VH-VL binders against c7peq0. Designs and how they scored, part 8

Target 1, 252 residues: c7peq0
Amino acid sequence: MHNKIYNSFIDRKAKGIKSFAVLIDPDKVNPADIADLAAKCTAAKVDYIFLGGSLVITNHLDECVQQFKTLCDIPVVLFPGSPSQVSRYADALLYLSVISGRNPELLIGQHVLSAPAVKKSGLEVISTGYVLIDGGAPTTVSYISNTTPIPSDKDDIAMCTAMAGEMLGMKVVFMDAGSGARKPITESMISRVASQVSAPIIVGGGIRDAEKAYLNCKAGADIIVVGNAIEKETSLIKEMADAVHAAAPVLK

## First folded at step 1 (VH-VL)

Design e4 (framework fv_brolucizumab)
Fold by ESMFold2-Fast, scan of step 1:
Structure e4 (fold): chain C 252 residues (1-252), chain A 121 residues (1-121), chain B 110 residues (1-110)
Amino acid sequence: as target 1 above (252 residues)
Amino acid sequence: EVQLVESGGGLVQPGGSLRLSCTASGFTVSSGYYMTWVRQAPGKGLEWVGFIYTGGSTYYATWAKGRFTISRDNSKNTLYLQMNSLRAEDTAVYYCARELDYYGSGAFDIWGQGTLVTVSS
Amino acid sequence: EIVMTQSPSTLSASVGDRVIITCQASQSISTYLAWYQQKPGKAPKLLIYDASNLESGVPSRFSGSGSGAEFTLTISSLQPDDFATYYCQQYDSYSGEGYTFGQGTKLTVL
């Protein structure tokens, strides 16, 4: 276990540095656009590239990872929607346990099935307490199917869930409204979670603009993840990265 | 106080062009707000035209795409609607509006007074 | 395109009456629905967002309910200032025709 990426999460958080991650779906990105996208991420000083996060229909993951690794120096972190989303060429894997729900397959079952392949891959594994929040829309993420999300206004349920995840040994808390979410997670909920959790907090889903990314960082998020908005407008990458990097957290 | 003021409406011939302005006061249009244009033909209901959000990205109703363009000048805190190839059926009061916020995104909490555009030969 | 249909299109009522206006979406829109009041010659005014949340400054006699495809605006005790046209609007999807409005319900003095 080399912990390089996890250590970067911890070190940046300790310095008060906010991180911006771009989420890319290997099945939706046009391979011809990857070079331009990688260049824009580099120019914008994007901190992490997250790959995955949806129902992966084809196995383009390895190709996509390798393209980003050859075209830029930004760390590539897998955000898997299923056990099959494992590529040894990535820098790390967010090993998601959906602690917001009561589906044993998403809590531990699928992890048991994927563990041999994950270990063989040699990937840095970052245990992640995944907290799904109601973003108003059904997602296409396979692992989140049939999992009841926490209502968007139940801040204390999200807080207690994240605390439990941290106490059970999860290295990172991921608060996600889901891919394709219509509404992002509120600053109130982020602040409530951040007040009780010391692990790095990743927030994603439904973030459409730089001000919301900034306000989420002010509320206590450490890493902001954006996918759908930048798929429609890649110029948002620079604007959102700048806003995230400019943020000063209220709870620190 | 927070307000939006439209200007630039008037009479225009079919096939002509017109640019509407919407100036915001009491808030900054570039500080994360999604700004929209909604029109209303005389005696008819409300019809969404399009919106602009962070970074200048725009989305339009299918009927407006290719003829109407929304833009923003942050230094003037002003929103624009450029209308080209105007038709008689484009005759309407055009409203500028602000989306409520992230929680209520898509609901319009602040509206301008509207500016009348008449397309007639 | 999500089509929004209001019922009734016109309604006559007296001050003090309980008024109910319904709005039906052609597909489920969760709770992403707003209600507006528009008086002649004026811009629309937001009354309710997220199906049931009252906008600041809106009188408590206005209430909204519903989820999925069926929504209701209720005025518990009609006042003279309430005679206006009311519109529902979905903001679940902006694909195709974008955010779509109902055709309007005109509330007039009986």
Scores: ipSAE 0.000, ipTM 0.435, lowest interface PAE 14.4, mean pLDDT 84

Design e5 (framework fv_brolucizumab)
Fold by ESMFold2-Fast, scan of step 1:
Structure e5 (fold): chain C 252 residues (1-252), chain A 121 residues (1-121), chain B 110 residues (1-110)
Amino acid sequence: as target 1 above (252 residues)
Amino acid sequence: EVQLVESGGGLVQPGGSLRLSCTASGFTFSDSYYMTWVRQAPGKGLEWVGFIYSGGYTYYATWAKGRFTISRDNSKNTLYLQMNSLRAEDTAVYYCARVSYDILTGPFDYWGQGTLVTVSS
Amino acid sequence: EIVMTQSPSTLSASVGDRVIITCQASQDISSWLAWYQQKPGKAPKLLIYKASSLESGVPSRFSGSGSGAEFTLTISSLQPDDFATYYCQQYYSYSPDSLTFGQGTKLTVL
């Protein structure tokens, strides 16, 4: 019923404010490091903590969510790879439909299976059109989901896919090169999508430096998500957050 | 190599209409390129007219809205500019140009040679 | 609209000279600026984009710098082929008015 997190996406986009999200895989983070990570995210003014991963092999999601909720005030948003990645302690759930592919399970099948648990959780549900873009390397999503990413240079296919998702009622567009991407999504593709959709645009995958985060925001991204680079070098959290927050939209 | 060739320019009386064409070679419109028209009055600087997105949506300079229409035919690799209610101040060389992959609205990486439109009684 | 002003409007120089052309925006445009070269009777050619990035095939003697509201185009050692008119263009904003170009700087032989 409540749309606190989604309303924050819409409000910030309307004001031209860019948001930075840190993606944390519960299976890859050492629980002993969560306090330090939460402190660094708070100091850097990170806007959202995205929790999830394409393959969660251990049941650590609930404890990870609760640790972040205890240690900081940053909203925790679930980025689930499967129906089992639901924690009632989070602030919202990105309810991903992989609209770039033709796998019925990822378009609606898994959602049918998860719907009762999601409803019972009381989570804010944010319908999300997930557009997987080729990042130059096979990702967990492309391997496990049996879905082909959109070629990195086919801007029109990505644009039309995002438009269709928006017209079908999806509240957010998520353009993702995948956590293992060697190459991030191009500014050209982001600009093409941004020119045709009004929904908030989340961009992630392969972003390794502050300049690319900044350029993606200038191209029209509203929320930048970084995971892999942060796992390797946590000092990048502040550098990337600062770059995202400093970015002004191309259009007034 | 990339080439853009404009055609359709000529002499027209005030209040008249004219349609310009721009044929592209060396790349395909189906590769997601946005296209633009830029004009230059004799002895003056460059002035943007408008652009058309790869999917056919258009955006115009405020002064061009209602009089000028941009369209494209991706199967023919051809861009068009329909000009109506022409005025003497519309006299210019009209260039078509490709919008690069850097960002949506620029820069313009390849230009045609231009076609002259003269609006005179 | 964003007004782009170039300085000087005309410039005379000799082969081998270092040439600097300035472009000022009426507001902050970050780095969203391109430089074009136009020879008489010809179409403009892209030289520099994103204020400082050299377009492929453009000689390394051309360079761009600046951010915010003031930008420069530098030709480190002028060649005969460089006598032309140069235009800056902002592509930061095309709404509500339009994308805008500077008035041009005509570079002539001394």
Scores: ipSAE 0.000, ipTM 0.403, lowest interface PAE 16.7, mean pLDDT 84

Design e6 (framework fv_brolucizumab)
Fold by ESMFold2-Fast, scan of step 1:
Structure e6 (fold): chain C 252 residues (1-252), chain A 119 residues (1-119), chain B 110 residues (1-110)
Amino acid sequence: as target 1 above (252 residues)
Amino acid sequence: EVQLVESGGGLVQPGGSLRLSCTASGFTVSSNYAMTWVRQAPGKGLEWVGFIDSGGSTYYATWAKGRFTISRDNSKNTLYLQMNSLRAEDTAVYYCARYGDYEGWFDPWGQGTLVTVSS
Amino acid sequence: EIVMTQSPSTLSASVGDRVIITCQASQSINSYLAWYQQKPGKAPKLLIYAASSLESGVPSRFSGSGSGAEFTLTISSLQPDDFATYYCQQYNTYSWTGYTFGQGTKLTVL
């Protein structure tokens, strides 16, 4: 259904409930491991499965989406790195506009080209203001996106960028330090953004322990996304989910 | 060229209050830099007190919360540490320092100002 | 809280010696580690940041290595000016636990 996933973001935020998302790269996951991953996500009460990556060389997306949809009831949301990362079997698509940069292709150009295919897919489309933050090292995301990330300590620039995105009609704000980030986004920056926007805030990149996930939620993040750490150690799924769900809401 | 100078240290009675100042030259301490306070008790190691980021948000060591407050005055290019309910164990040299290149190492450091809490 | 432990707490050496100081974190901090030198009565001086990056103006005899939870500071050929206390510092957090320093390693003349 249209708006089903977005409505879940809004409803959970209104109730002060924090959400945990596991990011899975279809090109890196072994299909034989998906059943175990789905079981672990279900047992840990993971709220969303994000499928995608900044660089997808092979087309395993459709098969990966279908496996998760048959093995568990957790919503599958596409986190696309390119127009080829669209699967009709997913529950929703984060339609990313990279508002932190000045690349017209990533602001609107690629969207114009992909729109007919996205509409034909029947997917729920969630307009997403994507704010790339400097994670202390070049990441695949920053390199492939060909855009300048916001410096990690320029809280006001991130805040104003998110506010502009919200005022331009973006339904969700995604703050991302990128895959392979050496440092995560600071609680200070998350707090400044959260103080000025009402849209759900997704935070990801460089989060490698449950404590940081918890602190990001306390700062005002609504959804925490973790990928790299989970790829290295799947036992972290439950620890991080528990920490996110235990976080007290931060209201200003 | 770039330097930090602390002042306001001295002798204070237990239970008293004291405000330390850190004046910057060669750069602006407003929205451009995160700043920190670090202390060192006589003969002991370094202990982080707290910081104020470029956006004005403050974070403190667990032991400092509720007693110590960090602020800045943009018009005076000065960082402050307000210290309340002082105890003998707060006796230390207090340093201010700037965050280096938006990470979490500290450079430059001020000269330090001595705070002695005794009767 | 991330606890930083240095070894040894005290070290005696002679000019020309290779000196190694170790710093261990209670959990992985990636490469978010700095090393400082402090001489009596003076403020700490940054030597190394990001575990292995030498600060501008610091002599090349100083080097840092390590990642994750174990780090080393090496002085390849000790000079008289190097007798000081050395501290490691993790910066893998900005919150309630804050930044934590090792207890220090005091380097004295043998």
Scores: ipSAE 0.000, ipTM 0.418, lowest interface PAE 15.5, mean pLDDT 84

Design e7 (framework fv_brolucizumab)
Fold by ESMFold2-Fast, scan of step 1:
Structure e7 (fold): chain C 252 residues (1-252), chain A 118 residues (1-118), chain B 110 residues (1-110)
Amino acid sequence: as target 1 above (252 residues)
Amino acid sequence: EVQLVESGGGLVQPGGSLRLSCTASGFSVSSYYWMTWVRQAPGKGLEWVGFIYSGGTTYYATWAKGRFTISRDNSKNTLYLQMNSLRAEDTAVYYCARDSSGYYEDYWGQGTLVTVSS
Amino acid sequence: EIVMTQSPSTLSASVGDRVIITCQASQGISSWLAWYQQKPGKAPKLLIYKASSLQSGVPSRFSGSGSGAEFTLTISSLQPDDFATYYCQQYNSYSSEPWTFGQGTKLTVL
């Protein structure tokens, strides 16, 4: 049962249950604050902890993963920016292919180099079609990926890109405006993508308030991921989690 | 009720400096909202100056970059606009506004007049 | 930068009239457009966002329409409180491009 996390994505989507993920950069989080952060995530009923980022300079990943696994029971999913962002202690790895771009290294090249280490780690691997959308500001992911993001108003380009990724066998679609994005992905784009793909849709980047998280879920997002806003204002965790969970239909 | 109150405007000589303040009530300037400064020259239209993210990152109009700095003091729930190397064309009413998700300004202060004269 | 052009620059009307103000973008901005109302000596107030979404507390006589590069603000039955200057704003700019406002349309009593 090596696809436990992916199966949770599919099962929750089938039931109309919306999920909230907190993105934590191991290089930015103070180890002394992890216990408080884990407690806040637990109290808020956060569904997933995404660990990683486009640029992880200091190798604290294993330590950070183990601390979260010890302090709470929320699944830890790696969101890697490079092959070096692999920890055998995590529950799953989002194996990102940047399908919005035309850089062969990000479509398959880096994957070829990382595959032996990933297999040796024993991690659940979730093939992920990563669709980078223009968030109105330079981001680490834009510089690291060396690719042009899809314009924020080109809903059909994003839709066709996500459809192609799904048809090529990707299990999840990740629509990302990037950490530090000035504006989040629009509800119209999310809705357009959701209308044509059956895969779970993760949406992140530029989400700063509970209302936007809620509206993105109503548009068709299955998992909302927030990092930048929470890194400075952890009080947002509960408000955003509550809004995401409230977007699920009431079962009668 | 959301309120924004600007202060610190006045008469200043070309080449001078001035710091504007914007005090918020009904919400925290350090929470989910981006805070923006917009100016309006007498008898002219609205012009964006810059904004600060909830996390503290700032962005500026190209003409403002290097001369204007946006900051905030969370303990005072106050936003600041530090203006340096002022020119006659900087004469305007400066508005503080709350930016909804980086899209549009949903609440505005009453504005404070800055006059740069020789 | 994206240039926003409003038409007309001035407009005279009577209470009860249907008023139409247009806004043209120099390039496609999808539906990323807001409308503001500004009364003399006062700050702007948000009326419409995402081209057609009415802001909470704004009277239903105000409506927005359009997409791409051509947008319209309509006041279905003009009231005395509606004499003001109206501005459109695009928020589709990225990177080094700023948010840009139209030059304004001044609505005066006929």
Scores: ipSAE 0.000, ipTM 0.415, lowest interface PAE 14.7, mean pLDDT 83

Design e8 (framework fv_brolucizumab)
Fold by ESMFold2-Fast, scan of step 1:
Structure e8 (fold): chain C 252 residues (1-252), chain A 120 residues (1-120), chain B 110 residues (1-110)
Amino acid sequence: as target 1 above (252 residues)
Amino acid sequence: EVQLVESGGGLVQPGGSLRLSCTASGFTVSTNYYMTWVRQAPGKGLEWVGFIYPGGSTYYATWAKGRFTISRDNSKNTLYLQMNSLRAEDTAVYYCATGYEYVWGSYDYWGQGTLVTVSS
Amino acid sequence: EIVMTQSPSTLSASVGDRVIITCQASQSISNYLAWYQQKPGKAPKLLIYDASSLESGVPSRFSGSGSGAEFTLTISSLQPDDFATYYCQQANSFPSGDYTFGQGTKLTVL
């Protein structure tokens, strides 16, 4: 095991450099479009490709990972909907614990079952405190697991949850409004969480325009993840990457 | 062979409006190109006005917001700049320029410019 | 607003000279910087993009370097056609007003 990808998260955060990640669902992407998508991500200077989603139900993960690894140099990070969907060809795995909920399967149970396979894969494992925020629509996670998201206006509950995750040893905090979110996470909530945690903060769900991505970075997000909006319009990749990168301050 | 041609410039009184056009030939104005307007007052430097991304999103210099609007008609291969509430300080040569979406933030093709004079 | 400052504002040189023009951003813009050449009465011409990439068709005597907040344009052996005004432009899209040009450097015959 190694910490190359996690070290890139913490090093970039320490320098105030903001990162942009494109989320690709292997079940939804057309394989014929992957080369064009990889080229667009490279040209836009996308920092990470996240592969996965709330539920991965096909066996095409390995092929998808290998295509991106062949076509570009952008690190590929798994964002699995199921702990059984692991590809050894990726650069890292976000090992999600849904700390916003009280389902023991999503806190530790599924991890116990997947741990031998994950270790055998040789993947870099990044323990991730996953904080599900109410995006105005049911998510796959909340529906399947009966996990209640944190209300969108309860900044202090999100903050305390993230702090607890960090204190329990989670390397990264992931604030997610979920796939299909109608509302993105507020700048107020991001700022409140960022004020109390030192871990890299990933923010995703419901981000539809470059301005929101920029404002989320100014509020304290370190990595912005966009999936749904880019599935609808790939020209947004450049606009989103620009906005995220422009939010970096000059260090003196 | 790639060419941008601006038109619509001229003399206009303060408070007036003017619409500039930029017609592209030798390439298709569409989803793969972002287009910009840049102006230059006589004897002064270049000043960015605004641009339109390949996807249609528009962004403007702070001083241009509310007065200037960029739009595009892909069927006519033409970019527009609608200028309202014109002031003497808007007097400048207005250039249209384009950049391919996969080359970050650079404009590799420029028109010859069209002069806008705002005077009583 | 990101302010772009060029040095010098004016520069005189002779054919064959090595010329260096600098551009400073008020905050980090990574490598999202372009250099343009403009001759009197003409539209600007792109020379360099992404701080150091030479535009197709531009002579190899032109080169760019730098990242973050400090950038340079170098002309290794000045030719008669190089007497012009040079502009740097930052290419980050946010916040509004981010696509700002430097004030220009006018290169004249010594």
Scores: ipSAE 0.006, ipTM 0.505, lowest interface PAE 9.7, mean pLDDT 84

Design e9 (framework fv_brolucizumab)
Fold by ESMFold2-Fast, scan of step 1:
Structure e9 (fold): chain C 252 residues (1-252), chain A 118 residues (1-118), chain B 110 residues (1-110)
Amino acid sequence: as target 1 above (252 residues)
Amino acid sequence: EVQLVESGGGLVQPGGSLRLSCTASGFTVSSEYYMTWVRQAPGKGLEWVGFISSGGSTYYATWAKGRFTISRDNSKNTLYLQMNSLRAEDTAVYYCARGLYYDSSDYWGQGTLVTVSS
Amino acid sequence: EIVMTQSPSTLSASVGDRVIITCQASQSISSWLAWYQQKPGKAPKLLIYDASTLESGVPSRFSGSGSGAEFTLTISSLQPDDFATYYCQQYYDYSGTSITFGQGTKLTVL
């Protein structure tokens, strides 16, 4: 029932502070590794832990959320792939509407089904305009939902989509190339979106190195999300966090 | 037309060092491309060594990290592979290749032979 | 590290034959797989990327299929120029620490 996490997005953006989020899939993480991962995130000054995946196979979400909340002070934000990815122990929920697609289920249908559970959970709800960009390979979202991503070079389509989402009342814009993306979103596209949108911009998918994270921040991203690279090499957490935090904003 | 030409190979003693060069023409090595090194021991298969991104970030095979360093000189349009603490098992033809982003390599050089022997 | 295993390691065939080479990943790699052709004394040449996309200039007799952990390269109506060693390569590993090739399949004249 509060807006603590959303306010942190807004306040950090207003101050020109860039944020780094680590995306963890509860179905992929070994529970025995969570304490070490939480310690590494704390040492690296990670700003947010995003928990979720586009395909829910097991029921590990609650356990994973509680472990992170016990072991560190970093806010835990749910990045749900479905209505079943709701845990009342988290700090906030990114309530994703896939505005890049024309699937009514992903625009509003699944939200109708999840709304009673979300309301009952007491979670801070952050309405999120989710813009899926072509990352060069099918993502779980596009495969499961049959949702067409915006072509990687159609900057104006992404910009207009994000603007529409903002005008419809969405609190944040999430530009995602998808888990396992072959290529990340271009600085050109991020810059075009940032030029017309005032909402915090989250960018993820296909980010393999600290330099790309830094360049995305310079282009106008406010929060950088990395998942797959961190799963393979946890030493990247510190490297990427440092690059993101070092990025100074250009004019908004 | 895109061309990649490797040079700098030769005979080197175990524990020694060697610097390979890869000169590009028809495109700029600091542009949108990832540049990769792949080696092939005589009669064996292909083995990835490492790559450098368009922005300069470097990634290495686990066995190469700490011994091999990839760099480039934009003024010379040249990619380098610095190889240190060489072992007999490093004997191979070393190829440089151009990749769009980080994945498949669409253009390859002819390769340069490195022989590590005493 | 993702391990790529090709089958068979060697294959003999005649001109005009249909040839199938298989590549198996130790884990799911989606469609992030490329196929290369290497002739003796030459550098590898890209044939197929994203498991099934034919590289520009590569003859249509080459085709790729598969997703997840099992992939196939097919050469329909084998030509004399096709006798070579073929390699699969995964580029699923996001961190760049385990870009790996299969061991190769040597295609020889029967």
Scores: ipSAE 0.000, ipTM 0.422, lowest interface PAE 14.6, mean pLDDT 84

Design f1 (framework fv_latikafusp)
Fold by ESMFold2-Fast, scan of step 1:
Structure f1 (fold): chain C 252 residues (1-252), chain A 120 residues (1-120), chain B 108 residues (1-108)
Amino acid sequence: as target 1 above (252 residues)
Amino acid sequence: EVQLVESGGSVVRPGGSLRLSCAASGFTFDDYGMSWVRQVPGKGLEWVSGINWNGGSTRYADAVKGRFTISRDSAKNSLYLQMNSLRAEDTALYYCARDYYGSGSYPDYWGQGTLVTVSS
Amino acid sequence: SYELTQPPSVSVSPGQTARITCSGDALPKKYAYWYQQKPGQAPVLVISEDSKRPSGIPERFSGSSSGTMATLTISGAQVEDEADYYCYSTDSSGNHRVFGGGTKLTVL
């Protein structure tokens, strides 16, 4: 249908504007805390709310999406642990293909099974080349995907993987160290990927400092997503959003 | 190309105060966190303090917390370290350093240092 | 306070491989960095983020990190590689930056 969210990704990238996304796991967030969280995201000028996680219960997802849509105007984008985790109330779905691995189910198999339901949801679908990078610890994501992450120091493998995904028609590249990552993705790897890829680049996993978020943007990331650190300390939302936004060039 | 020039080092009595300055050039100052690292002559390196690209976040080594204040003036491309309640153990060569990955992440370029001597 | 432990000295003959270790409890979760310092000079970054070599640093320099130990390797050490080498990282909180005690490399 509409390409509203994807168009916002490419339009902002074309202008050099950096975006900050807060990742919320609907199964971990206390529903009573959502109003405060939505208010903090609004005050901090968060650009996107990513909803999802490795294991999400469908009824919590719908409730969480509807609460955010009622309480703020920030676009809600689904970041599903499986292609079946959909809520028709969201603005868009990141339709993840795990291109860093060789599991056919995660490349296309599960997508074939979920496609009719995704189509019926009416969601904007954003094809996403998901590149899992070794963050120094096995995560739920790496276990569920049953694939080996790209080693953290193999910049060229990540670059070639992202390029292949883009050439195969994926609209967005998502580089993820995983929610439980001990170490975030290096600036050198982000820079190497950004040098060869024109698609918007989302980077997440292990980001705990506003400074790291800022420098990931300077390296070429277009959207920074943070979940684990904010789950532990919501006051970081404003600090990280400010850092990401400051990485944009001065307009005129 | 990248240049960091420290100044302000002097001899001061215990309990005294001193302000160090660092003039940066050859790069976009606003894009980088900055650090102060000290070295007692003939000894090893010790990180003192860090400040992020916009000055909104500062960090300090436990030995100087509450006594030193790091600050920056991006319009002047300058970094500062206000040192109060100085102790003999603060005697060292103080380096200004640019942090590639933000405040206190890691220095990638260093100045030549400015010597601070705290003596009675 | 958190510390990074290095051997005080390492000695090799020209052309041999030098290995300098750095031990710290936070290294499984935090990147290690390596600095070279020659007498009277400011330190120079030789390895960043465990294993990345900055532009201009000779290919003989490499780094790795596994568990609580990071290692700087200089394959085919040259006499000009004589210097003090410092590892650098953060503690588990990320609030403290720490240098190792330094290792004097002698190439004889």
Scores: ipSAE 0.006, ipTM 0.527, lowest interface PAE 10.7, mean pLDDT 86

